# VH-VL binders against q9h9l3: the designs that were tried, part 3

Target 1, 176 residues: q9h9l3
Amino acid sequence: PRKMVAIDCEMVGTGPKGHVSSLARCSIVNYNGDVLYDEYILPPCHIVDYRTRWSGIRKQHMVNATPFKIARGQILKILTGKIVVGHAIHNDFKALQYFHPKSLTRDTSHIPPLNRKADCPENATMSLKHLTKKLLNRDIQVGKSGHSSVEDAQATMELYKLVEVEWEEHLARNPP
Key: E = the ipSAE of ESMFold2; O = the ipSAE of OpenDDE; V2 = 0.75 times the mean of E and O plus 0.25 times the DockQ between their complexes.

## First folded at step 12 (VH-VL; framework fv_reozalimab_arm2)

Design t12 (at its last look DockQ between E and O 0.08; V2 from the best seeds 0.00; counts 0 for: pae E 8.8 > 2, placed apart)
Fold by OpenDDE, look of step 12:
Order: C-alpha cells, then structure tokens, then sequence
Structure t12 (fold): chain C 176 residues (1-176), chain A 123 residues (1-123), chain B 110 residues (1-110)
C-alpha cells in the first residue's frame, strides 16, 4: 500500500474586507503522527484579518514566514505520490491552489463508517473536534488561542486509522 | 507565455499629461500586482507605484503622489499610468512589470516586464 | 541618492567569482525580501533572484543571492562575457510604503 500523510492548514483573510482565505500555516504528519512539515506561510496578498481566534495566527508569526510560492513547492513535494488524509480537505487544497488526485485523497468528513462508529448520521458532516472527542476521547481546538494544525492533522490521521481497513476495501470495490 | 505589451513612444510639452498603457496576455491579470518603474537616460530604476486589479487599489511613491494616477481595466487586462504636469526631468523609459500577489512584502519579485515606453518632455 | 546603496561599478575576468553588494536599512532589507534584477544594454530589466536567494526558471545556478541583517549580496561564479550588465537590488520599504531600488552597479567583464 502507498504511504499515507495527513494534512491540516490554517488560513487568514486577505483581499477586500479579508474575505479571501489564504494559506498561513500548513502541517503534515506521517502515519505514526510524526511531523514532516510545519511552517508559517506568508500569503501573496496583504493580510487583512488574521482570524486568530480560529487560525491561531498572529502578526508575529508572519515575520519570518515562508513565502507561499516556496512553501507550496515544499508541500507538493511531500504530498506527491502519497495518500493524503484530511478533514474537509477540499479547503486545504483550495488554499494550496493544488488538488491531489481523488483516488489518493481521504476526507474524514465524508466517511460514513467513521460517522457510524461515532453514533452520528452517516451522511452528516461532523466536525473534527466532535469526532475526535467521540472516538478518541480527546479534546482538541480548546481555548481561545486558535487551532493547532499539527494537533488537527494528528487527530485526522488517528481517526482515519480507525476505519482504514473497511474504507480502503470499500474504495477498492467502488473506485472514485 | 505571459507578456506585457506597452503603448508607443510619446513626445510631450512641459505642463502636459501622458498616459501609458500596459496590456497583459497569455495568463491571468487581476490577481497580479502591476507596477510602474521608470528609468531616466543613463540613470537607475525608480518605482512610481502599482495596482492590484482585483482589489482596485493603487499605491504610489511619495515623490509622485498627486501627479500620477494608476488604473486597471480587468475586462481588457490593461493597466494604465497617467503622469501630469510633465517636466523635462520626466524624460525616461517607463516600464510596467508584474509581480505575483501583493507587492507589500516584495518576496516574489517582478518576473515579467513590458518592453518599455519612451516619454520625451521637451519645449 | 538611492535608498539602497550599491557600488557604481565592479569588474572581473572570465571564470572569476564576483560579489555585488547592496546596503539598506531596517525598514527595507532588514524586514523585507530582496530581489535582484539584471539589465542588459538597451533591454528591460530581468528578474535574477527573488526572496533573497531563489532563482527563477532559466537563471543559471552560478548566480546566487544572500541576505544578512540590512545587507544583501549577489554572487556570480564562473563569470561569463554575457554577464556584463547592470545589476539592481530591490526591496519593499515599509516606512516609505513602496519599492526601493539600489543605484545599480555596472559589471564589466575584462
């Protein structure tokens, strides 16, 4: 089987009124939860809203942040050829301006067996925080200091591992 | 490939105005910053200002504030630079150049340049 | 007169390693990324280095950039005759809210 990594990104607001979501941090972990990548990223556009209470991003984090163009190259090198696991991962890919092959993508927000295991409706979109609490008995995204993308990526990988065998078999029978 | 094509040479009298155009082709336009840089004969490069078409906001060097106007038309992928109250010292080659994203951090650099427009101001 | 300071001229022989300096302040080089431009006679400037030390596609690896504190440097290894040109450093200046260029340096290949 292919190697797996989990990814989580934090975004800030750019553009008019800060309505454009721009990548400001990216974390990637391997199957065991080891951090492969964790960098603050400088968006190509002026930051209007740091969205700190959600993103955890502050102005000081951008002082030595990696320029987006450089960071994107680094991240894509890591993702290439791997199965990429994420939660609502389409948002991460959008922020990266990169879309991984569908056959190599695993979105924990759209895995019915995972929801079933958590006693949630199979077709509902549950939050990472809720699933992590129900299935891993762990609290993430606590406090008002914003998210930790490393913590979120690790939780995402652990959740997927709970249903990996069943879901991979399902995908083999029903390729996207 | 992406190209910036500028309007032709201009000869102007002191006190008049000049408007130079810069048309982009071969790629996206709105999400890039378009800067204007001039170079007097035998002199160095001087940044005048820039605009990000998708935002519609222009920024100007202090030296030219009140005398230069930079605009962009997204529908035609064309940026404009108008300089008024022309002086002999304004005689120079004027370049447009693009930079990915906002120029505030200057980390991408201006990777595509127009061919330049010669503006001559003489009585 | 230019916000960034460059020597007006430099020279080297073919095959030599030459270094071009650029001195600024905390509001420009000290806090923002440095770009380098090459300008051949009668042509528009060309981006040579961006983000202090990154090379655009097509730029040979004998060109390298570095930054330390409020100063930046462009190094050219294995100097070629075609490298004879003007070189400009540039950076955003936060206090001026605008791009600033060095005065440019004329590099002569002897």
Amino acid sequence: as target 1 above (176 residues)
Amino acid sequence: QVQLVQSGAEVKKPGSSVKVSCKASGGTFSDYAISWVRQAPGQGLEWMGGIIPIFGTANYAQKFQGRVTITADKSTSTAYMELSSLRSEDTAVYYCAREEGYYDSSYYGMDVWGQGTTVTVSS
Amino acid sequence: QSVLTQPPSASGTPGQRVTISCSGSSSNIGSNYVNWYQQLPGTAPKLLIYSNDQRPSGVPDRFSGSKSGTSASLAISGLQSEDEADYYCAAWDSSLSGYVFGGGIKLTVL
Scores: ipSAE 0.018, ipTM 0.594, lowest interface PAE 6.9, mean pLDDT 92
Fold by ESMFold2, look of step 12:
Structure t12 (fold): chain C 176 residues (1-176), chain A 123 residues (1-123), chain B 110 residues (1-110)
Amino acid sequence: as target 1 above (176 residues)
Amino acid sequence: QVQLVQSGAEVKKPGSSVKVSCKASGGTFSDYAISWVRQAPGQGLEWMGGIIPIFGTANYAQKFQGRVTITADKSTSTAYMELSSLRSEDTAVYYCAREEGYYDSSYYGMDVWGQGTTVTVSS
Amino acid sequence: QSVLTQPPSASGTPGQRVTISCSGSSSNIGSNYVNWYQQLPGTAPKLLIYSNDQRPSGVPDRFSGSKSGTSASLAISGLQSEDEADYYCAAWDSSLSGYVFGGGIKLTVL
């Protein structure tokens, strides 16, 4: 059977006025939640805004960070050919300058059965924190030190497992 | 079902340019990589370059750097390949082809091909 | 002068098994995925195998791919007259930052 992984990324501000979101951390976990990849990543351009409150990224993390081009190659080697689960995953792919096939992409922010389990409107965009609290009875992104991409990737995989059978059957009948 | 329809055959003089179009239908155009591959008469396949339309990122084979420009127009779901400074050895069939995801690892392969556009360069 | 090396031709008899080879280097086949394309006369190429050994929908299971080190193989079992075509291996080459094809191999069904 096709392997499945979950990904989460943290971004910093680059470009004019720090408005460009550039990849600064990426975490990938397998189906069981084991960490396959977790690296701080040095953007190819100057960091204007670390966005630490949300990203958890500080200047010290960049000292030994993997250069973006190398990290992207490593990450895409892991993702290629796999079902990739994420939350609002288009942002992660945009930061990677990459598009994963829709047939192999699972976005927990846009899965109608998952929203129904959370007693939320079918087409609403729900935050990872909200879904995790409602469906897994767990608090993530706790404190003021920013998000943990490992924690978020693990939560994302567990959320997908709640609807995996139903959603995979749906996608098999209705290829994207 | 995704289809790639290319512009018609071209006859060109040496030193001129040609621009071949490749219109996609039956899918989200911006979600694919579009490659250009040519084949001279009786010869093998030669990758020229490609583009990922959603990002506008184009890569070129070293042999064609400086002579080829690959672009995409998301609003019309059309990719273009323009080859300049034409010479007789550029006589070939030019194919566009798509790949899911990205092409710089080529994991998925080029699964949909255009019908080909014959470009003849003759004096 | 193809980066990937294929013999120029191969042959087989109907009903038998034929193996088509492709040789590369550590910068292409050794580090990256191998794709195979079939090209019938007068037509565009068709994807036959991707990711070393995966078949797209609609490709019969008598076609199989494999990779070992810097070499790849396409096997065709139960050879049919319709399999007479040109076959190309292809891979990304990290040193060239480009996609490379083999020179192509003409398969003749005797």
Scores: ipSAE 0.007, ipTM 0.608, lowest interface PAE 8.8, mean pLDDT 88
ESMFold2 (binder alone), look of step 12: mean pLDDT 89; pTM 0.931

## First folded at step 13 (VH-VL; framework fv_reozalimab_arm2)

Design t13 (at its last look DockQ between E and O 0.77; V2 from the best seeds 0.00; counts 0 for: pae E 8.8 > 2)
Fold by OpenDDE, look of step 13:
Structure t13 (fold): chain C 176 residues (1-176), chain A 121 residues (1-121), chain B 110 residues (1-110)
Amino acid sequence: as target 1 above (176 residues)
Amino acid sequence: QVQLVQSGAEVKKPGSSVKVSCKASGGTFSDYAISWVRQAPGQGLEWMGGIIPIFGTANYAQKFQGRVTITADKSTSTAYMELSSLRSEDTAVYYCAREEGYSDYYGMDVWGQGTTVTVSS
Amino acid sequence: QSVLTQPPSASGTPGQRVTISCSGSSSNIGSNYVNWYQQLPGTAPKLLIYDNDQRPSGVPDRFSGSKSGTSASLAISGLQSEDEADYYCAAWDSSLSGYVFGGGIKLTVL
């Protein structure tokens, strides 16, 4: 079996109106929840909206932030050859300007058995916070300080582990 | 010095397919992104898609989605672009170009010599 | 039609300073690096400027790039006859998840 990692990214708003989501933090954890990567990242353009209430990103975090291109390289090297688990992970890949192979991607926002286990509609898109509370009895994204990408990545990995066997078997029978 | 050498000119009928190759030499291959860009006669540059060989992941411009397939063979350091359902409007010079796939995400700093594809009945 | 907008042509005399413009949107130039390519007649394009204002090795310092908002500009100082070429701006577009080019500007040295 391939090595598995979970990723979560925080984005800030760039562009004239701050409507473009740009990578500002990325966290990667291994199967056991150990942090492999956690860096603040400096977008290539001026930040218009830090989105602090959601992202947890503040201006002070950008003072020594890793330039986007450098961070992207570091992150891609970590992801190479691995199964990547995330929640609504297409947003993370979009912010990275990269898309991982579909066959090696696991999106916990689109796993019907996971929703079923949480007594949610199988085809509904549930939040990471809701699934984590329901299945792990843990509160994440609490408070007004914004999200923790490390915490979110760890939660995502733990959620996936609950359905890993069933889902991997399903994917083996139905490869994307 | 890194070079990209493309396959020779192609003459195709409408409805057929063409597959152009791009072989890299003089440097690494797998950790760079190979993009395909075409240019119709007297027209501008048009990005078609790209691939990062080490990941085996290709992305495409929406215009060509479903009609173009980009692949890479790491063992031969060769990238391929296959365009199907050819039309006369596909007549163009097709370029492969290299850009950094990791830390130094530069522009397309190395280009192939181009492959002329002519589509005519 | 190209996603990035460039005037179709520009001209200048030897020694003159010429500015080539490129207009985009928030999803490309507004949030991503701009690259510039030079294409001499009958040749493949050449990377001229990357990351808005960086010059690859071998590119003279009379070429300079800049970006503001959703627009980018290439400036050529001390124009020379050898600068007669087509010039393309380019950027990644976050909304399209793809690379986009300008329509290209034909620069004539009079």
Scores: ipSAE 0.230, ipTM 0.749, lowest interface PAE 2.7, mean pLDDT 92
Fold by ESMFold2, look of step 13:
Structure t13 (fold): chain C 176 residues (1-176), chain A 121 residues (1-121), chain B 110 residues (1-110)
Amino acid sequence: as target 1 above (176 residues)
Amino acid sequence: QVQLVQSGAEVKKPGSSVKVSCKASGGTFSDYAISWVRQAPGQGLEWMGGIIPIFGTANYAQKFQGRVTITADKSTSTAYMELSSLRSEDTAVYYCAREEGYSDYYGMDVWGQGTTVTVSS
Amino acid sequence: QSVLTQPPSASGTPGQRVTISCSGSSSNIGSNYVNWYQQLPGTAPKLLIYDNDQRPSGVPDRFSGSKSGTSASLAISGLQSEDEADYYCAAWDSSLSGYVFGGGIKLTVL
């Protein structure tokens, strides 16, 4: 059976006016929630907006951060051949400038059985915070100090486990 | 010494498809990133997409999404680009180019010789 | 037309220093590395500069690259007749999720 990992990324603003989302932290956990990777990442261009309220990234985190090219290589090596679970995971892959095979990608923001379990419309896009509160009885992303990508990756894996058997069987019958 | 050798020139009718091959020698093919770039007569360079063979994943330029398929065969060290629903404006020289190490940022340091595709009635 | 804007032509005399410009946006040059390619008449492109200012092995040190904001420049010092070619800037564009080239600039050595 294929190994699974969960990923979550935090982004900062680069480019003029800080409108481009660039990778500044990435956390990867295994099926049991053990941290496989957790690094602050230095974008290839000047950071204009740290977006700290949401990203949790501050200037001091960047002082010894791993350069984007190096971090990307490390991260992609970990993702190779694995089922990758994330929440709104397209944004994470876009920030990595990488797209994982659809057949090996699981996005907890778009799993109908997971929405149903949370008493939400099955086609709705659900936030990680909301699903985690409803299904795991936990509050994440609390306050204005920013998100923790480790916490979010761990929550994402736990959410997927709630529907893993059903959803993997569905995907086997209905390949993406 | 890394070398990319492409398949020969093709003449195609509108509405058909073409599949161009790009065989690599030297280095570790699965670690390459292979891009496809075309150049219409008298025009500039246009990126079509690329593939990272170790992952088996391809990126496509939005303009070509739905018409282009890029694949790789690690056992033969060969990348392929197939363009469907050909039109006369697809007449161009098609290049494959590689980046050694998929962590590089599309610095295409080795280029194939180019494959001329002519789409004509 | 081209996402990255280059003047269509430039010229110089042997021995001169010439600067070739490339203008982009926040989604490409402003947030991503810039590469430069040389294309001699009738040949495939050749990588001259990668990662804004790095030279591959075999490229003479009279070629240099730089980047400021959303603009990039290629400088050629000690201009030689064999430098007559088309020059393309290129970068990843995060908004388009794709690699983009400039329109190319024909350098003529007088």
Scores: ipSAE 0.007, ipTM 0.595, lowest interface PAE 8.8, mean pLDDT 87
ESMFold2 (binder alone), look of step 13: mean pLDDT 89; pTM 0.928

## First folded at step 14 (VH-VL; framework fv_reozalimab_arm2)

Design t14 (at its last look DockQ between E and O 0.03; V2 from the best seeds 0.00; counts 0 for: pae E 11.6 > 2, placed apart)
Fold by OpenDDE, look of step 14:
Structure t14 (fold): chain C 176 residues (1-176), chain A 121 residues (1-121), chain B 110 residues (1-110)
Amino acid sequence: as target 1 above (176 residues)
Amino acid sequence: QVQLVQSGAEVKKPGSSVKVSCKASGGTFSDYAISWVRQAPGQGLEWMGGIIPIFGTAYYAQKFQGRVTITADKSTSTAYMELSSLRSEDTAVYYCAREEGYSDYYGMDVWGQGTTVTVSS
Amino acid sequence: QSVLTQPPSASGTPGQRVTISCSGSSSNIGTNYVNWYQQLPGTAPKLLIYDNDQRPSGVPDRFSGSKSGTSASLAISGLQSEDEADYYCAAWDDSLSGYVFGGGIKLTVL
């Protein structure tokens, strides 16, 4: 069996109007929720919008942030060969300018059994916050200081573990 | 509920170093930034630098770069500020303060009680 | 000497409205949130206003903050004797890559 990790990234806005999402923080946890990686990351382009309310990123966090190229290398080394769990994970991979093999990717925003367990429509896209509250009875992303990518990654992993057996069997029968 | 407790008063000779501790109780070192601010007698507040304990990344005011070192021990929830090459003008009350907690207000919303550092020959 | 400029003193009588000013530049107040701190005699500073105009829990609504351009203002309505303290404005400065404080205003309640 392959090792499993969960990832969550926070992005800031770059480009003329801050519409380009650039990686500013990445957190990776193992199956047990232990933090394997957690770094503030400096985008290659000037930050126009920190999106602080959501990202939790402030200017102070970028003072000694890890350059994107360096961080990307570090992160890819961790992800290579592993099953990667995330929520709406396509956004994280896009920000990383990296795409993990689909067969090794698990997106908790697109797992019907998980939604069913949460009494949600199977084909709906539910927020991590909602699923975490419903299934784990835990409040995440509380407050006005933005998200914690470590907390979100941990929650994502815990959610997946609830449906891991069922979903892995489904994927075995229906490989992507 | 959350408190920052600083180490006791220090009396130092010029040229020596001082290391002040700041222990968080009633909470954890999460996404907080711990800042250090000093206040000379009868003077205003002066920011020295800060650290994000979870990452161990410190940032400093230009005035103190090369002379101040800020560190944090997550296992003990303690931040440290070490100031070297002490001068008489370094005589001040030194405060640690918490800022930008994940579920907390912005700004420095929790302050230590202050540590008096006296530099005299 | 302080990056942010504040008058050194202000005064008012109980019940009055007092306004405390803070002047900065484009690299600090112009682009960053302003925080206000109250420091009672012999005590550590206390966060009074954050993000220009937000009050932390426990801060009376008679305290209000505002920002315009490169200047910020703290207004105290219904001045009380307990408001006698030093007040500091603060902001991050992009050019200095650090926090900057005003020189502080000593507010006397007559």
Scores: ipSAE 0.014, ipTM 0.576, lowest interface PAE 8.7, mean pLDDT 90
Fold by ESMFold2, look of step 14:
Structure t14 (fold): chain C 176 residues (1-176), chain A 121 residues (1-121), chain B 110 residues (1-110)
Amino acid sequence: as target 1 above (176 residues)
Amino acid sequence: QVQLVQSGAEVKKPGSSVKVSCKASGGTFSDYAISWVRQAPGQGLEWMGGIIPIFGTAYYAQKFQGRVTITADKSTSTAYMELSSLRSEDTAVYYCAREEGYSDYYGMDVWGQGTTVTVSS
Amino acid sequence: QSVLTQPPSASGTPGQRVTISCSGSSSNIGTNYVNWYQQLPGTAPKLLIYDNDQRPSGVPDRFSGSKSGTSASLAISGLQSEDEADYYCAAWDDSLSGYVFGGGIKLTVL
């Protein structure tokens, strides 16, 4: 059976007025929630907006950050051949400038059985914070220091586990 | 604290160019972006572009790309906007404005007094 | 004609509350910060609201901003005669790769 990991990324603003999203942190956890990767990443363009309230990224984190090209190679080595779980995961792959096979991708923001467990409309896009509160009785992304991508990746994996058997069987019967 | 003082009014012929200056005082000039916004008589505000002086990199609205050059001189704390191939519809008041933190998150919180440019034959 | 749509005018009486609207799309207001600017006759614009609902220092708390979906609102409570001005919403537009202003709304204090 294929190994499974969860990923979460934090982005900063680059480009004109900080409106280009560029990768500045990436965290990957295994099935048990153990951290496999957690690095601050230096974007190839100047950072215009650290977006600290949400990203948790500050100037000091960039001082010794891994350059994007190197970090991307490290991350892709971990992801290759694995089922990758994330929340609104398209945004994370876009920031990585990478396509992961759809058959190996799991997006907790769009899993109908997960929404059903949370008493939400099955095809609604639900936030990670709300699903985690409703289904795991945990508060994440608390305070004004921004998100923790480790915390978010761990929460994402735990949410997927709630529906893993059902959803994996569904995907086997209904290949993407 | 931060003040932006612009150069005086200009009267120009069609086909010529104009260069408007924006001198900053107070604060650290390289710690913010300078944007340029124009307003034709009786019309609304129109963003033209801006510059982040520490990087020297200018950004332009698509409408003005190719006609506008935005620069900054850190030694004099002055930003410049040059508009070429002037037409009568370029008659407007041209403003410079500061954006703290290089982005629109804090908005344009300090504005110059405006420079009237009149393009007429 | 403008990317962000504002009614051309609004009015209110002193002491009343007025709400000024701004309608955009998912490529601007829906995903990006909304700022509001006041322009008194013959003057440069002045920032009233940034990041949808944040007030700069020195802006009275009777000015408030909000955002819902692809629309934004500026509310002015305790309307005063000096509030008679043009008001502009503004946001970055991802599809245009540029900052856009609404067409402006002339607020008249009767």
Scores: ipSAE 0.006, ipTM 0.525, lowest interface PAE 11.6, mean pLDDT 88
ESMFold2 (binder alone), look of step 14: mean pLDDT 89; pTM 0.929

## First folded at step 15 (VH-VL; framework fv_reozalimab_arm2)

Design t15 (at its last look DockQ between E and O 0.05; V2 from the best seeds 0.00; counts 0 for: pae E 8.9 > 2, placed apart)
Fold by ESMFold2, look of step 15:
Structure t15 (fold): chain C 176 residues (1-176), chain A 121 residues (1-121), chain B 110 residues (1-110)
Amino acid sequence: as target 1 above (176 residues)
Amino acid sequence: QVQLVQSGAEVKKPGSSVKVSCKASGGTFSDYAISWVRQAPGQGLEWMGGIIPIFGTANYAQKFQGRVTITADKSTSTAYMELSSLRSEDTAVYYCAREEGYSDYYGMDVWGQGTTVTVSS
Amino acid sequence: QSVLTQPPSASGTPGQRVTISCSGSSSNIGSNYVNWYQQLPGTAPKLLIYDNDQRPSGVPDRFSGSKSGTSASLAISGLQSEDEADYYCAAWDDSLSGYVFGGGIKLTVL
């Protein structure tokens, strides 16, 4: 069967007023939650806004960070040919400047059965933290300065497993 | 110009929950963070938490962890704050506020009018 | 108790310069941006200063902010009667993983 990974990225602000989201950390875990990749990444453009309260990225993290082009190559090698699970994953792919086949993409922010299990409207976008608390009885992003990309990737994989059988069957009947 | 309009005043009993809404108009909802700040009568400002709608990312002050849920509905440009297990000391005015972008440095530049929540036994 | 320390009150006369202080630590003011908020009685707070010393559009240049080490200051020159309000400093605190406000300072214009 096709291998599955979960990804989570943290972005900083580049461009005018820091409104462009640029990749500054990426974590990838396998189906069992083992870390396959976890690196701080130096954007090719000047960082205008570290967004630290949300991203957890600080200036010191960038001192020895992997340059974007190198990190992108490493990350895409891991993602190629795999089912990739993420939360609001289009933002991650945009930051990677990468298109992953829709048939191999799973976005926990857009899975109606997952929202239903959480007693949320099927078409609402719910936070990873909210879904994780409701469905896994775990608190993520607690007491940390910003978010842990590894923790978030692991939570995303566990959430997908709750609906994996149902959703994979749905996708087989309704190919993108 | 972005404006934030909050739901009306509420009177609640101890142990119940309250859900306050904050509807944004005049801007792109996903382009900013929404924070929640409360102020008890005659007292200072207290940050409760916030959300970034485009990422679905919420964070909470330690004091409120486990009692507060902050959500956003992009289709209606509305953020929500739900506070559970209410006690008398939760009597306060609750504000929502915008931080332009996801910035560490822009501050809360647009504020809602405030929602008075009274918890009485 | 507030993480950021402000004196409880201050006063000045019209036309004078008043400086309002805010004291924090390396985990907040020392490492993060300081914002200042003005709150007139019965109204929502208003952003007065961001990024330590920047003024939002519409804030008069007689308001100025500064930061040194773990302390921040708000200066108001040409004091006017409408400046009578509560003033709060604020910053992110890395140790608490949260945004913190000072206790507020009531400025009276005599």
Scores: ipSAE 0.012, ipTM 0.595, lowest interface PAE 8.9, mean pLDDT 87
Fold by OpenDDE, look of step 15:
Structure t15 (fold): chain C 176 residues (1-176), chain A 121 residues (1-121), chain B 110 residues (1-110)
Amino acid sequence: as target 1 above (176 residues)
Amino acid sequence: QVQLVQSGAEVKKPGSSVKVSCKASGGTFSDYAISWVRQAPGQGLEWMGGIIPIFGTANYAQKFQGRVTITADKSTSTAYMELSSLRSEDTAVYYCAREEGYSDYYGMDVWGQGTTVTVSS
Amino acid sequence: QSVLTQPPSASGTPGQRVTISCSGSSSNIGSNYVNWYQQLPGTAPKLLIYDNDQRPSGVPDRFSGSKSGTSASLAISGLQSEDEADYYCAAWDDSLSGYVFGGGIKLTVL
């Protein structure tokens, strides 16, 4: 059996108009919700938009931030060989500029049994906030201080655990 | 000293497939990404795709999506690039290169010697 | 044709300083590190500069790289005959989710 971790990343805007999403924070938790990794990450280029309202990233967080390539290496070492759970996780992988095996990826934004459990359309893409509230009776991403990637990663893991058995059986019968 | 040694030259007919190998020695294999880059005669470098052996999955340039398959065998420290439905335009020297790893991020710091693939009727 | 744009050719005399440009966009040079490769005639490319301005071991300090905005530049001071080669800039492109090269520039030492 493979170990399971959940990941959540925060991005800032880079490029001339800040339209490029660059990794600025990454949090990884284990099956129990323990934090394995939580670092601010320095993009390779100038940050134009911190997107603080959503990302929670501020300029002072970048002072001692881990350079992107170093952080990427650290993160990849953690993810290697593991089942990685995330919400809309393709965005996280994109920001990390790497590819994780699809067979080892679990995206809580695309798990029909999870949506069904939340009384949502099975084929709809629901927000992490909504699913967390509905299924865990928890409020995340509240206020104006931005998201907490640790909180989001923990919520993601808890959500997946609700449907883990069913979904893993499904995947075993229907490998991606 | 890390080295990448590629398979020999290939001559292929249009419509056929070619599979080029790239064997790594003298260092770690799984912890680095192996990229494939080709160069047509008198032309520039073109990235085709890459693989991180430890993950076992590959990514591809859109241009080659569906026509190229990149694989890696960790037990033999060998990466492979298979290109199907060959055309005359695929005539080129094909390089494998080791790019940034988990600890050293120097871009593509080690290159194979190149494999000439000639596609002609 | 290439995602990154380089002049097709450049030339200089021995001892001269030459500069090679590379222009891209926000999704590549504007957001990612730039690497430079040297390709001598009939040989595989060689990493010359990485991470915008870093020199690998063995690369003389007369080679230097810089980046500003969506453009990068390779400078060669004290040009030598052995520097006659093709030079390529490269960077990851976020929009393409892949590595991209410049068209390459042929540097002739007169």
Scores: ipSAE 0.022, ipTM 0.588, lowest interface PAE 6.8, mean pLDDT 91
ESMFold2 (binder alone), look of step 15: mean pLDDT 89; pTM 0.929

